# Ledger of designs, part 18: VHH binders against p19838r805to892

Target 1, 88 residues: p19838r805to892
Amino acid sequence: QGDMKQLAEDVKLQLYKLLEIPDPDKNWATLAQKLGLGILNNAFRLSPAPSKTLMDNYEVSGGTVRELVEALRQMGYTEAIEVIQAAS
Short names: E, the ipSAE of ESMFold2; O, the ipSAE of OpenDDE; V2, 0.75 times the mean of E and O plus 0.25 times the DockQ between their complexes.

## First folded at step 15 (VHH; framework vhh_8k46_1)

Design z1 (at its last look DockQ between E and O 0.92; V2 from the best seeds 0.79)
Fold by ESMFold2, look of step 15:
Structure z1 (fold): chain B 88 residues (1-88), chain A 121 residues (1-121)
Amino acid sequence: as target 1 above (88 residues)
Amino acid sequence: AVQLQASGGGFVQPGGSLRLSCAASGFTFSSYIMAWFRQAPGKEREFVSSISGSGDYTYYADSVKGRFTISRDNSKNTVYLQMNSLRAEDTATYYCAAKPDNSYLSRYDYWGQGTQVTVSS
């Protein structure tokens, strides 16, 4: 069951910034693939805020913080993991 | 040098229609997402619509869905915005913008000077 509401809004804002950088190992499109949302990447890409659109879809789909952290771990994105863990 | 030239704005009554054009030069047009933004005086710039480099995918702000249609002609390096059922709240300067189709960033690299749309009785 989803629990993304546990992340504070300022944590989410930090994650959006971390995912909107030109690094194919750390961008939102790679995260979307790890979260099983890769088929929506064209919609995310065209939206005004791709990382936010991804995260909103993940939350509505019942996504969990545990699975988000695991996806970030598979990406090797330790700074993003630290942002989440520092808020826990 | 990259240039985006928006045109087609004007004065129109509520319920009317306008077609905006944005002519592009200085980059490989078919490799760029094109978008329309708008800004009314005293308000922040807001997203209106976007279209993928190939034209296969589009996206619309909720406030314009069903009334506005984005399209592109890659042979003419031009993106369009067909604006139907215009309302007073659509009054703004409309800007076209471009970012690479392979970019994953929110920000757009190139911006036009804009064209004024005024919807008034």
Scores: ipSAE 0.647, ipTM 0.864, lowest interface PAE 0.8, mean pLDDT 92
Fold by OpenDDE, look of step 15:
Structure z1 (fold): chain B 88 residues (1-88), chain A 121 residues (1-121)
Amino acid sequence: as target 1 above (88 residues)
Amino acid sequence: AVQLQASGGGFVQPGGSLRLSCAASGFTFSSYIMAWFRQAPGKEREFVSSISGSGDYTYYADSVKGRFTISRDNSKNTVYLQMNSLRAEDTATYYCAAKPDNSYLSRYDYWGQGTQVTVSS
């Protein structure tokens, strides 16, 4: 439930893929807003990997896995939650 | 038909400067993010820089921050890459690319032909 550093790299890679989709309810931009990082969405969009850039910034800001899962729940993104929970 | 035509490449010594241009046609230029990529022989293509449709936001790879500047002129449908303090590791074929400004995807829809940049003493 704690440090984002505890998430394995392969789990993060799976999350990156799940979040870079055209679904407005389940993409990285919506997640960023749920995590309080929506003001950076213009920067994320311009990066070569928006989902990765988001998650890197979230980690650096002290974000937790628990809060990430909660945000994903608010989005109804069950598949993304399952990826995290399967690894823990 | 969509076209992206890059120019401005050449041979330069380390510490030198070049300015690349990419002329676009066939789409609403101001509604697209424009980007520069580069690929050296035997290496994977890598992201260099991007700029939003309005030009208000820019992004740079860490390897070029402080040395490269991306800009655009929407009245000319052109994106630019000013490259200063060039290094040998900047040697590559540089490509211009475009994706919709409202896209949530990392991939780019349009790619131009490359222009060669060679930095060598």
Scores: ipSAE 0.861, ipTM 0.939, lowest interface PAE 0.4, mean pLDDT 96
ESMFold2 (binder alone), look of step 15: mean pLDDT 85; pTM 0.842

Design z2 (at its last look DockQ between E and O 0.95; V2 from the best seeds 0.79)
Fold by OpenDDE, look of step 15:
Structure z2 (fold): chain B 88 residues (1-88), chain A 121 residues (1-121)
Amino acid sequence: as target 1 above (88 residues)
Amino acid sequence: AVQLQASGGGFVQPGGSLRLSCAASGFTFSSYIMGWFRQAPGKEREFVSSISGSGDYTYYADSVEGRFTISRDNSKNTVYLQMNSLRAEDTATYYCAAKPDNTYLSRYDYWGQGTQVTVSS
């Protein structure tokens, strides 16, 4: 429930893939808004890996796994939550 | 048909400068993010820089930040890459690419032919 550093790299990679989809309700841009980082979406969109850039910034800002899961719940993104929970 | 034509490559010494250009046609230029990529022999293609459709936002790879500047002229359907303080590791074939500004996907839909940049003493 704590530090994003506790998430294994393979878990993060799975999350990156799940968040880079053409679903307006389940993409990285929506997640960024839920996490309070939506103001950076223009920058994220220009990066070569928006989901990774988002999550890296979230981690650097002190974001927690608990808050990430809560944001994903608000999005109804059950598959993404399961990826995190399966690894913990 | 969509076309992206890059130019401006060449041979320079370390510390030198080059300016790449990419002329675009066949799509609404101002509605697309334009990107520069590069690939050295035996290495994977890597992202260099990108610019939003309006030109208001830019992004750079860490390896080129502070040395390269991306810009665009929508009246000319052209994107530019000003490369300063060039290093040997900048040697690569440089590619221009485009993706819609209204997509959240990472992949680029259109790719041009490459222009060779060689930095050597």
Scores: ipSAE 0.848, ipTM 0.934, lowest interface PAE 0.5, mean pLDDT 96
Fold by ESMFold2, look of step 15:
Structure z2 (fold): chain B 88 residues (1-88), chain A 121 residues (1-121)
Amino acid sequence: as target 1 above (88 residues)
Amino acid sequence: AVQLQASGGGFVQPGGSLRLSCAASGFTFSSYIMGWFRQAPGKEREFVSSISGSGDYTYYADSVEGRFTISRDNSKNTVYLQMNSLRAEDTATYYCAAKPDNTYLSRYDYWGQGTQVTVSS
């Protein structure tokens, strides 16, 4: 179904760090909305690692790397896109 | 000054129950996520449970879900952890912590001194 398993662990760790920032245009909560997971943001914010919890839920729901990159592009988050693309 | 005072720990046999309390002062309690963490000797501190400022949403670590229940009483500025079906691996110092419910950061701002829970025959 999805292909998030193909992202290396170090890429995922870099993404988690990039998404825990105060910038409302580039934080994990905005990414969740773009990925169709915004309804779960209450659970994500209560978890001990919101960015990881978001990304794990996206993977379990069948999310793809292509859709992740497109969401990041819509956010204008070039640094996050570059981290993913450097792993190819 | 912010104060978080945890209490209710003690010695209990496996299968027993304890109820922890954490009384808060020095901040607007209902605007903060409250969390419980624990640390056993020689181990890293680990997340146990959290509850939203309103009390409408909760989150649990897998190891305690179904056995522990977090709750809060905003009229008493107190968060609780009801601990049922206790096991030896639940032995730890339990800490309460607080972070603003309007932040998306993972870090907790305020920490209590903790209360000891010991589960042994």
Scores: ipSAE 0.620, ipTM 0.850, lowest interface PAE 0.9, mean pLDDT 92
ESMFold2 (binder alone), look of step 15: mean pLDDT 83; pTM 0.831

Design z3 (at its last look DockQ between E and O 0.96; V2 from the best seeds 0.81)
Fold by ESMFold2, look of step 15:
Structure z3 (fold): chain B 88 residues (1-88), chain A 121 residues (1-121)
Amino acid sequence: as target 1 above (88 residues)
Amino acid sequence: AVQLQASGGGFVQPGGSLRLSCAASGFTFSSYIMGWFRQAPGKEREFVSSISGSGDYTYYADSVEGRFTISRDNSKNTVYLQMNSLRAEDTATYYCAAKPDDSYLSRYDYWGQGTQVTVSS
């Protein structure tokens, strides 16, 4: 299925922090929309860790690291892309 | 000043029920997500349940889903947690908390003092 397991847990933790900010261009809700998961944003918002809940859903759905990087690129979120690329 | 006052805790037998209340003041209640958290001594605080400002959406930790029900009455500025089928592992101090309904952060801004729930034979 997807290859999100290739990301180390510490990389995922860094991504969660980067996505839990008030900037509407870089937050988890915008990422969810780019990944086709925007319909779940009310559930993510109510969960205890919205970014983690988004990422867990994406991984279970067979999401790939390539698609994640492309979504972050469309957002202009270069710091988040660099965190992923540095783990390669 | 913001106040969150949790109440309704107590001692109960396994399989019993309790209803917690949290009365809020000092902010526009219907514009805030309300959450319940719990903490047993020596353990990290854990999420229990949350409810959107309107009450239309709810979320539950896996460990309580099907047993606990969160609700709110915006005319009384109060959030509730109905706890059924209580187990020993539900023993904890229960805290209510609030964050803005439009927040993208995981953390909650306002916290109550908590109410003790003890489930024991």
Scores: ipSAE 0.650, ipTM 0.862, lowest interface PAE 0.9, mean pLDDT 92
Fold by OpenDDE, look of step 15:
Structure z3 (fold): chain B 88 residues (1-88), chain A 121 residues (1-121)
Amino acid sequence: as target 1 above (88 residues)
Amino acid sequence: AVQLQASGGGFVQPGGSLRLSCAASGFTFSSYIMGWFRQAPGKEREFVSSISGSGDYTYYADSVEGRFTISRDNSKNTVYLQMNSLRAEDTATYYCAAKPDDSYLSRYDYWGQGTQVTVSS
């Protein structure tokens, strides 16, 4: 439930891969909207790693793992949730 | 067939400037994000800058922010990279690349041949 800094780097890398897919319901852009960062999607899209850029911005903004999991639940992205929970 | 042709590279002293151009053909240019990448010998290819299809949004690597400017002219199917305050560490082969503007993937679909930029005193 805590700080995003508590997520291991390998967990983040797995999340990055899961979020960069051609699925409009389970990609980083949808997650960004759920997290209230959708206004930055144009910037994220132009970055070399949209998922990472999103997650970095989310962390810097004070986002929590709990809120991240909740957003993923709203997306129905069970696989992404399992990656986080397996590391906890 | 898709083609990306980069030009404008050369030899310049530190603090100098160069302007790269990339001419595109074979696809709807304004519907693609254009990007610049670079690769130095023995190093991995790295992202430099990108620009949206309309040109309204740009993104820069931290290492070039404030020194490089990406722009495009959709009427000419060309993307540009103005490089100012060049440093030795900017020495690399520079590549132009394209990916659909509506893509959510990080990968670029099309790549051009490189143009060499050498910054040395």
Scores: ipSAE 0.864, ipTM 0.941, lowest interface PAE 0.5, mean pLDDT 96
ESMFold2 (binder alone), look of step 15: mean pLDDT 84; pTM 0.831

Design z4 (at its last fold request DockQ between E and O 0.95; V2 from the best seeds 0.83)
Fold by OpenDDE, fold request of step 16:
Structure z4 (fold): chain B 88 residues (1-88), chain A 121 residues (1-121)
Amino acid sequence: as target 1 above (88 residues)
Amino acid sequence: AVQLQASGGGFVQPGGSLRLSCAASGFTFSSYIMAWFRQAPGKEREFVSSISGSGDYTYYADSVKGRFTISRDNSKNTVYLQMNSLRAEDTATYYCAAKPDNTYLSRYDYWGQGTQVTVSS
């Protein structure tokens, strides 16, 4: 079962910002692909906050913090991982 | 120079309909996501709807789903917002905005002037 609710809102907000950058490797769309939600990227992009919409959908789908961190690790996004780990 | 010119606002009774238009110039229209936002007095600006450059994908705020329809005509460089079953809470100044279709960012690069929509009995 998902445990994204364990992440504090301020942590999520930091992640949203980190994922909304013009980096081809460190963005919400790449993360979505790593999490198996890439087919929804068109919808995410059109939403008012793509990274938030992604994470909301990930949470609703039963996603876990562990898998989120693993995806971020595959992306080489150390800063995003540190944000999550600092709050753990 | 980039320009977004919105029109179609007005006064309607609850349950009525309006169709907003936004004419764009100064950029490659079909390469941009177009969106509508609105701002009511004393409230923050809120997202209403968006449409991809090709028009194949649309997105709606929950508050307008089933009532509003966004569309675009790339041959006319225009985006539309068909507003049906209007409610008092839809009263706001509506803004057209544009951002590149391939961007990772949520912010919009271009904004038009607002058009007022007032729903009142």
Scores: ipSAE 0.880, ipTM 0.950, lowest interface PAE 0.4, mean pLDDT 96
Fold by ESMFold2, look of step 15:
Formats: C-alpha cells, sequence, structure tokens
Structure z4 (fold): chain B 88 residues (1-88), chain A 121 residues (1-121)
C-alpha cells in the first residue's frame, strides 16, 4: 500500500464511477478539496473525465493510497473505502 | 425541444483556419458547460474542448491546445471553436454538446448533428 500506482486499474475504474454521482457530499469535487486539490476543480469539471483527471493529478503529485482512504473516511464514503480495501 | 445546430465546417488546406459555431435553444444556455467533440471515420468520438457556463474557464485536449480556441456568447446562445494551424488529422465531424455546469457526471446530455471539417492538400 501507499502509492497510487499500486491500485489496480479495475479499482480505479470503480472509484471513478463512485465519484461521478449526483451526491453533494460524495463526489469528486469534495474529494479534491479533502486532498488539497480544490483549486483545480474548475479544470476537473471541464475535463472529459473529472474523477480520472483528479486522480491522475493526485497520482503525479505523489499522492498516497493512505491519504486517499483518509479523505474518503472524512467524507463518510464507506463504499469507496471498501472498494480500495477489498483489493488488498 | 433542445436543439444544438453546428455550422462552419468545410474543406481547407493544411495550415488553414476555420471557425465553427453551435447555436443552442431549449435550455438555459449560461447554466451549461458547452463542449466540442470530434469523430473521424473508423475512430471513437474524442473530446476537443469545453467552456464553463459563464465562459470564465476552458479546457483543451492536448492534441489541439495552442491551435484551437473555444469561446461563447451567452447573449446569442452560441458557442464557437476557432481552429488555426489545421492538420490532416483534424479531419472529422465536429459535434457540440452540453451538460449542466453543476453536475458531477461526465456524460453530456445534449448533442448536435455535427459539421464536417476536411483538411487535405
Amino acid sequence: as target 1 above (88 residues)
Amino acid sequence: AVQLQASGGGFVQPGGSLRLSCAASGFTFSSYIMAWFRQAPGKEREFVSSISGSGDYTYYADSVKGRFTISRDNSKNTVYLQMNSLRAEDTATYYCAAKPDNTYLSRYDYWGQGTQVTVSS
């Protein structure tokens, strides 16, 4: 654990779907804020794949799976945490 | 009924320019992200560019960045794509699309019929 490259592609695809729903609390924009990437939210929302663009930016900036899980926990997004942890 | 009417396509030499327009009706234009997509024969539809409802923010695919400029005029319910330095690989049908500027979804709700752009010697 601890590096975004360690997440399998199918796990990332599940996360993208979970973050692109019409929920005001459990969405990619809220996750971006929790990860310190909120200043990029206008770019994310305009991209063709907001969740993927967010996650790609997080990964290339050196983001960790541990901090991703903690951000999801702060959002109360148990379903997303379970997807990550079930792959481990 | 929602309508998106794209126009301004045509035949142009490599290095040339075209300006596409997309006239919109049937929804609150300023509340929607507008985008251009393109599809060449035998290829999947690909994203080209998008612009926020207010027009303050834009996004471009890497393949067109620096050559294409998206803009909108909310008083005319129209989005534009200025295409400069055109290349043969820009040949495609260009579609405008719209989605609400407050959605977290990636999918676009409304699609135009497209306008053909052909770049060849």
Scores: ipSAE 0.705, ipTM 0.877, lowest interface PAE 0.7, mean pLDDT 92
ESMFold2 (binder alone), look of step 15: mean pLDDT 84; pTM 0.839
OpenDDE, look of step 15: ipSAE 0.860; ipTM 0.939
ESMFold2, fold request of step 16: ipSAE 0.693, 0.672, 0.698; ipTM 0.878, 0.870, 0.876
ESMFold2 (binder alone), fold request of step 16: mean pLDDT 84, 84, 84; pTM 0.840, 0.840, 0.838
OpenDDE, fold request of step 16: ipSAE 0.876, 0.872; ipTM 0.949, 0.948

Design z5 (at its last fold request DockQ between E and O 0.95; V2 from the best seeds 0.80)
Fold by ESMFold2, look of step 15:
Structure z5 (fold): chain B 88 residues (1-88), chain A 121 residues (1-121)
Amino acid sequence: as target 1 above (88 residues)
Amino acid sequence: AVQLQASGGGFVQPGGSLRLSCAASGFTFSSYIMGWFRQAPGKEREFVSSISGSGDYTYYADSVEGRFTISRDNSKNTVYLQMNSLRAEDTATYYCAAKPDNSYLSEYDYWGQGTQVTVSS
């Protein structure tokens, strides 16, 4: 279990790019739903950097790296999990 | 061919107001998120505001929230930016841009040529 600020900035940047893909099972909007932030998806979509806006909101809400990894596992997003775990 | 034609820029005094327009053609306007961006000389382009295809949802950069209002008229294929309480830091070329409403990407697909806004005494 961890604090989102423990993730290095370059890891976060890699994750943002991985979440901005066409696959509806692996995009930031589906991740937002898994993290309980789906009600904000219209705001995220309209922001200049949707995945970053999602992650920033999750971080300031007290989100944990453990919950992030679990959400990504439920999505089957192995590449995103590996980016996080390789940096730890 | 896709065309985004921005207009309404000009010279204005600090505290003044301007309304920008961007007329769109060549795509189904109501199916696109419309955005306004700006770029001052020597600076990177920055996001200003965006509006969903339906017009029901909007987003603003912190620096303009409360002063600028984005709107759209889907019957006229036009997006607007009402700029109030203008400051010198708002001086820039303003660009309208479009991306599909169903896109999950940060990138916008289509860009207008821009309109110059200059805020100076």
Scores: ipSAE 0.692, ipTM 0.874, lowest interface PAE 0.8, mean pLDDT 92
Fold by OpenDDE, look of step 15:
Structure z5 (fold): chain B 88 residues (1-88), chain A 121 residues (1-121)
Amino acid sequence: as target 1 above (88 residues)
Amino acid sequence: AVQLQASGGGFVQPGGSLRLSCAASGFTFSSYIMGWFRQAPGKEREFVSSISGSGDYTYYADSVEGRFTISRDNSKNTVYLQMNSLRAEDTATYYCAAKPDNSYLSEYDYWGQGTQVTVSS
C-alpha cells in the first residue's frame, strides 16, 4: 500500500529527524533491522544522514509505506506513524 | 583537550593529486568515526568522506567517489584523504571531524582547523 514516492518531502524530513535520536528503540538503526536492511547499518552510520540514507535505500529497494508503518508499529514509534498518517 | 589538526592542502592543477592528513589527540582515536568535510566560499559545508573506527568501512560523497580514498592509521592517531583527479570544483577548505563509533547521530562532536585546497589551471 503506497509507493514511498507518494510521501511528500516534508514528511520524509520529519521522519529523518524522528529517526536520528539516541533512543535505541526508536532510531534508524532499529528501523533498518525491522525493514531487513540492517546489514547496511555500517554504511548508513557512516553516511552524512543515516536516516535519509536508510529511507532512500528502502525506497530504491521497492519498499512500501505500509511496510514502513508496520515496522514503526513494531518499534512502538507512534509519533512517526502519526506523521505518515497525517499526510495520507 | 581534544585536538584535530589537518594538513597537506595546497595549490594544484586540474587532474593533480593531494594527500591530506589529520592528526588527532585527546580522545580514544580507534573508537571514533573520522570524517572529512569541505567548504567553499559562499557555499555550505558538505560531507566528503568518513571511515569507521577500525577502518573496515568507508563512505564517500557521490562527487568524490572513485577519486578520493579515506584511510586511517590508528597507531598514529591519523586519518588521511588521498585526493586524485582533482577538479576545480574540489577547491575548498577541508576539515577533519570526529564522532563516536557507536553514535547513531549525524552530528560530529569534534572539528579541526581547516586546510585549503585550491585546484586551478
Scores: ipSAE 0.864, ipTM 0.943, lowest interface PAE 0.5, mean pLDDT 96
ESMFold2 (binder alone), look of step 15: mean pLDDT 83; pTM 0.828
ESMFold2, fold request of step 16: ipSAE 0.604, 0.644, 0.633; ipTM 0.846, 0.857, 0.858
ESMFold2 (binder alone), fold request of step 16: mean pLDDT 84, 83, 84; pTM 0.831, 0.828, 0.829
OpenDDE, fold request of step 16: ipSAE 0.861, 0.849, 0.849; ipTM 0.944, 0.939, 0.940

Design z6 (at its last look DockQ between E and O 0.91; V2 from the best seeds 0.81)
Fold by ESMFold2, look of step 15:
Structure z6 (fold): chain B 88 residues (1-88), chain A 121 residues (1-121)
Amino acid sequence: as target 1 above (88 residues)
Amino acid sequence: AVQLQASGGGFVQPGGSLRLSCAASGFTFSSYIMGWFRQAPGKEREFVSSISGSGDYTYYADSVEGRFTISRDNSKNTVYLQMNSLRAEDTATYYCAAKPDNSYLSAYDYWGQGTQVTVSS
């Protein structure tokens, strides 16, 4: 059901960096909330790579690229959306 | 200035145990995530475990989960790593590190000097 493996690894690496900022509108913690994974945010924060841990959890849970883009759109994170759309 | 002093390393046989300590000063200890990292000769530094400022939440690398336990004593400004069921592949220099508990970054701000752990028959 999930299709996150369609994203190239270099796209994922760009997304990790874009999400590891303190901005409450653009950080991984807000994305986790939009994706229904906010209850795991303490685990993500303590992991060695919070954005990657979030994205790996989302992928394993069967998450889709469409839902990811919609969450980023709700955040207003156009740069992150553009990184994904350039790959698709 | 900020100081992190790791200690408790040594030589131990496979299957043995060691307890590492890291004493911290120069920052508000309870407001920082504390982490343990390790680096074997010729390898990149790798994450071992971390603990939230309050001590309520912990995280472990898969390779150590079930064998290592991180803890902290905020009254002593000290973080600990209890290492049980040690294996040869746990041989490394172990470092403690600190970053703000509210950080969204992967990077840790402060690093200790490290303590050597050697697991061999």
Scores: ipSAE 0.694, ipTM 0.878, lowest interface PAE 0.8, mean pLDDT 92
Fold by OpenDDE, look of step 15:
Structure z6 (fold): chain B 88 residues (1-88), chain A 121 residues (1-121)
Amino acid sequence: as target 1 above (88 residues)
Amino acid sequence: AVQLQASGGGFVQPGGSLRLSCAASGFTFSSYIMGWFRQAPGKEREFVSSISGSGDYTYYADSVEGRFTISRDNSKNTVYLQMNSLRAEDTATYYCAAKPDNSYLSAYDYWGQGTQVTVSS
């Protein structure tokens, strides 16, 4: 899977929820670091929806679904991967 | 007990300016992100702006970017919202809120009472 635009909005919403958790290994901040966007974590944290802001920036930067899944895999976030794969 | 007390609201014509203040107590102020939210009648509460504990980072909603400026004085335990070039659509009750600087959640833990801002010709 390639373009992030191919992910349905409901899938993105599910991902947003899964990434907004207090688990330091499975939250949006860790994902941002895996995706090379960790330098923006201060901005993401201050936004009203950090997970969404991260994902939006990732999409705008040309990020791919494949790379997203790989990052989530590195995090061991199986549930998030399953949400993406179920929609594919 | 945690307290957030907002002030500075009022009535102003379009193009005018207001400066909101929020005085905080009951928690380590510099360790918290401070945020401003607003809610108009019949509408959902919306994010306006936030500032990191140190004040080094700020964030703005697109609707207020370039017109509003958030700042804080940690020596006074106060966060400010300078609102310039006010529009009718800025009319709302404005709320001050706080969440830990190390929180990765979107929710704010503490909320103050609202201060009314009315922009009308």
Scores: ipSAE 0.865, ipTM 0.941, lowest interface PAE 0.4, mean pLDDT 96
ESMFold2 (binder alone), look of step 15: mean pLDDT 84; pTM 0.830

## First folded at step 16 (VHH; framework vhh_8k46_1)

Design b1 (at its last look DockQ between E and O 0.95; V2 from the best seeds 0.75)
Fold by OpenDDE, look of step 16:
Structure b1 (fold): chain B 88 residues (1-88), chain A 121 residues (1-121)
Amino acid sequence: as target 1 above (88 residues)
Amino acid sequence: AVQLQASGGGFVQPGGSLRLSCAASGFTFSSYLMGWFRQAPGKEREFVSSISGSGDYTYYADSVEGRFTISRDNSKNTVYLQMNSLRAEDTATYYCAAKPDNSYLSEYDYWGQGTQVTVSS
């Protein structure tokens, strides 16, 4: 069971913004691949907010904050990690 | 210059159908994801549907899923929105928008003028 509900809404909003950038190494599409949801990237891209759609799907699938942070760490996305850690 | 011209709006009764069209020019149409949005009076603009550059993938808002169908004809630089089983709450000004198919951003680069859809008995 996931624990993404532990993240406050404002934290999620910050993450959405950080993940919607043109950097191919630090975006929602790369994160999706790290989280095993890359096969849905075409669907995510079509949504009104790809990063939000990704994270919503991740949460529904039982994703954890720990795994999210780990994925972000693999991406070297320090700023995104700091957003999560500052809220914990 | 980029141009998105929507048409096909009108007045229909509940349960009726309309087909919107959006003609695009000024950019490589097949390289752009096309989307439809709508805005009702006093409400925020909301996403309705989108389609990938190739047309292979589509996405719908929950409120229109199963009733609306988005499609495109890249040879005509046109995206369509077939709206069936229309409801009063579908009443809005509908907008066509374009975003690079490879974009990771939620923001759409180009917006067209709206076409009014009114569903009323």
Scores: ipSAE 0.652, ipTM 0.857, lowest interface PAE 0.7, mean pLDDT 95
Fold by ESMFold2, look of step 16:
Structure b1 (fold): chain B 88 residues (1-88), chain A 121 residues (1-121)
Amino acid sequence: as target 1 above (88 residues)
Amino acid sequence: AVQLQASGGGFVQPGGSLRLSCAASGFTFSSYLMGWFRQAPGKEREFVSSISGSGDYTYYADSVEGRFTISRDNSKNTVYLQMNSLRAEDTATYYCAAKPDNSYLSEYDYWGQGTQVTVSS
């Protein structure tokens, strides 16, 4: 029931880069917690591409773009939200 | 200076086994996540496996899961890759790499020179 496939691949690539930073307010580990995937954070960290692995897991689990944007809003990550919204 | 020295490569028949070692120096080994990568001629470097600084967590590429085992000995500053049931497709130069265990980045900071594994009839 998810709709993450509506995001263009270049949007996803931009998001991966924005989430691979040490800032605890804006990193992929905090996003995983907001999306209910925090229990998997050690697996994401050990994967070759942590933010991609998180996003792939979220998509396979039926995640939605609306829920993703809401999680980013709770993080205050306006640049990431703008990347998604500029593509729509 | 940081050094990663991979060894243990060689020639092996299909179905055989090899154990790779990577000796590390110049950083606090137990604070670093260690990875193994490989590169076959004409192909991009590919992830093989990784292990957390403590050794408690591991991750494997699908192509090697069940056949390869990563481990580490923090008292010897060494990470290992036990490679069983080797196939021709495993032929590559194998590289060890290190990044801080708490890194949020996909990029690894330090790379070894590699060791050649050749699986041939």
Scores: ipSAE 0.705, ipTM 0.880, lowest interface PAE 0.8, mean pLDDT 92
ESMFold2 (binder alone), look of step 16: mean pLDDT 84; pTM 0.829

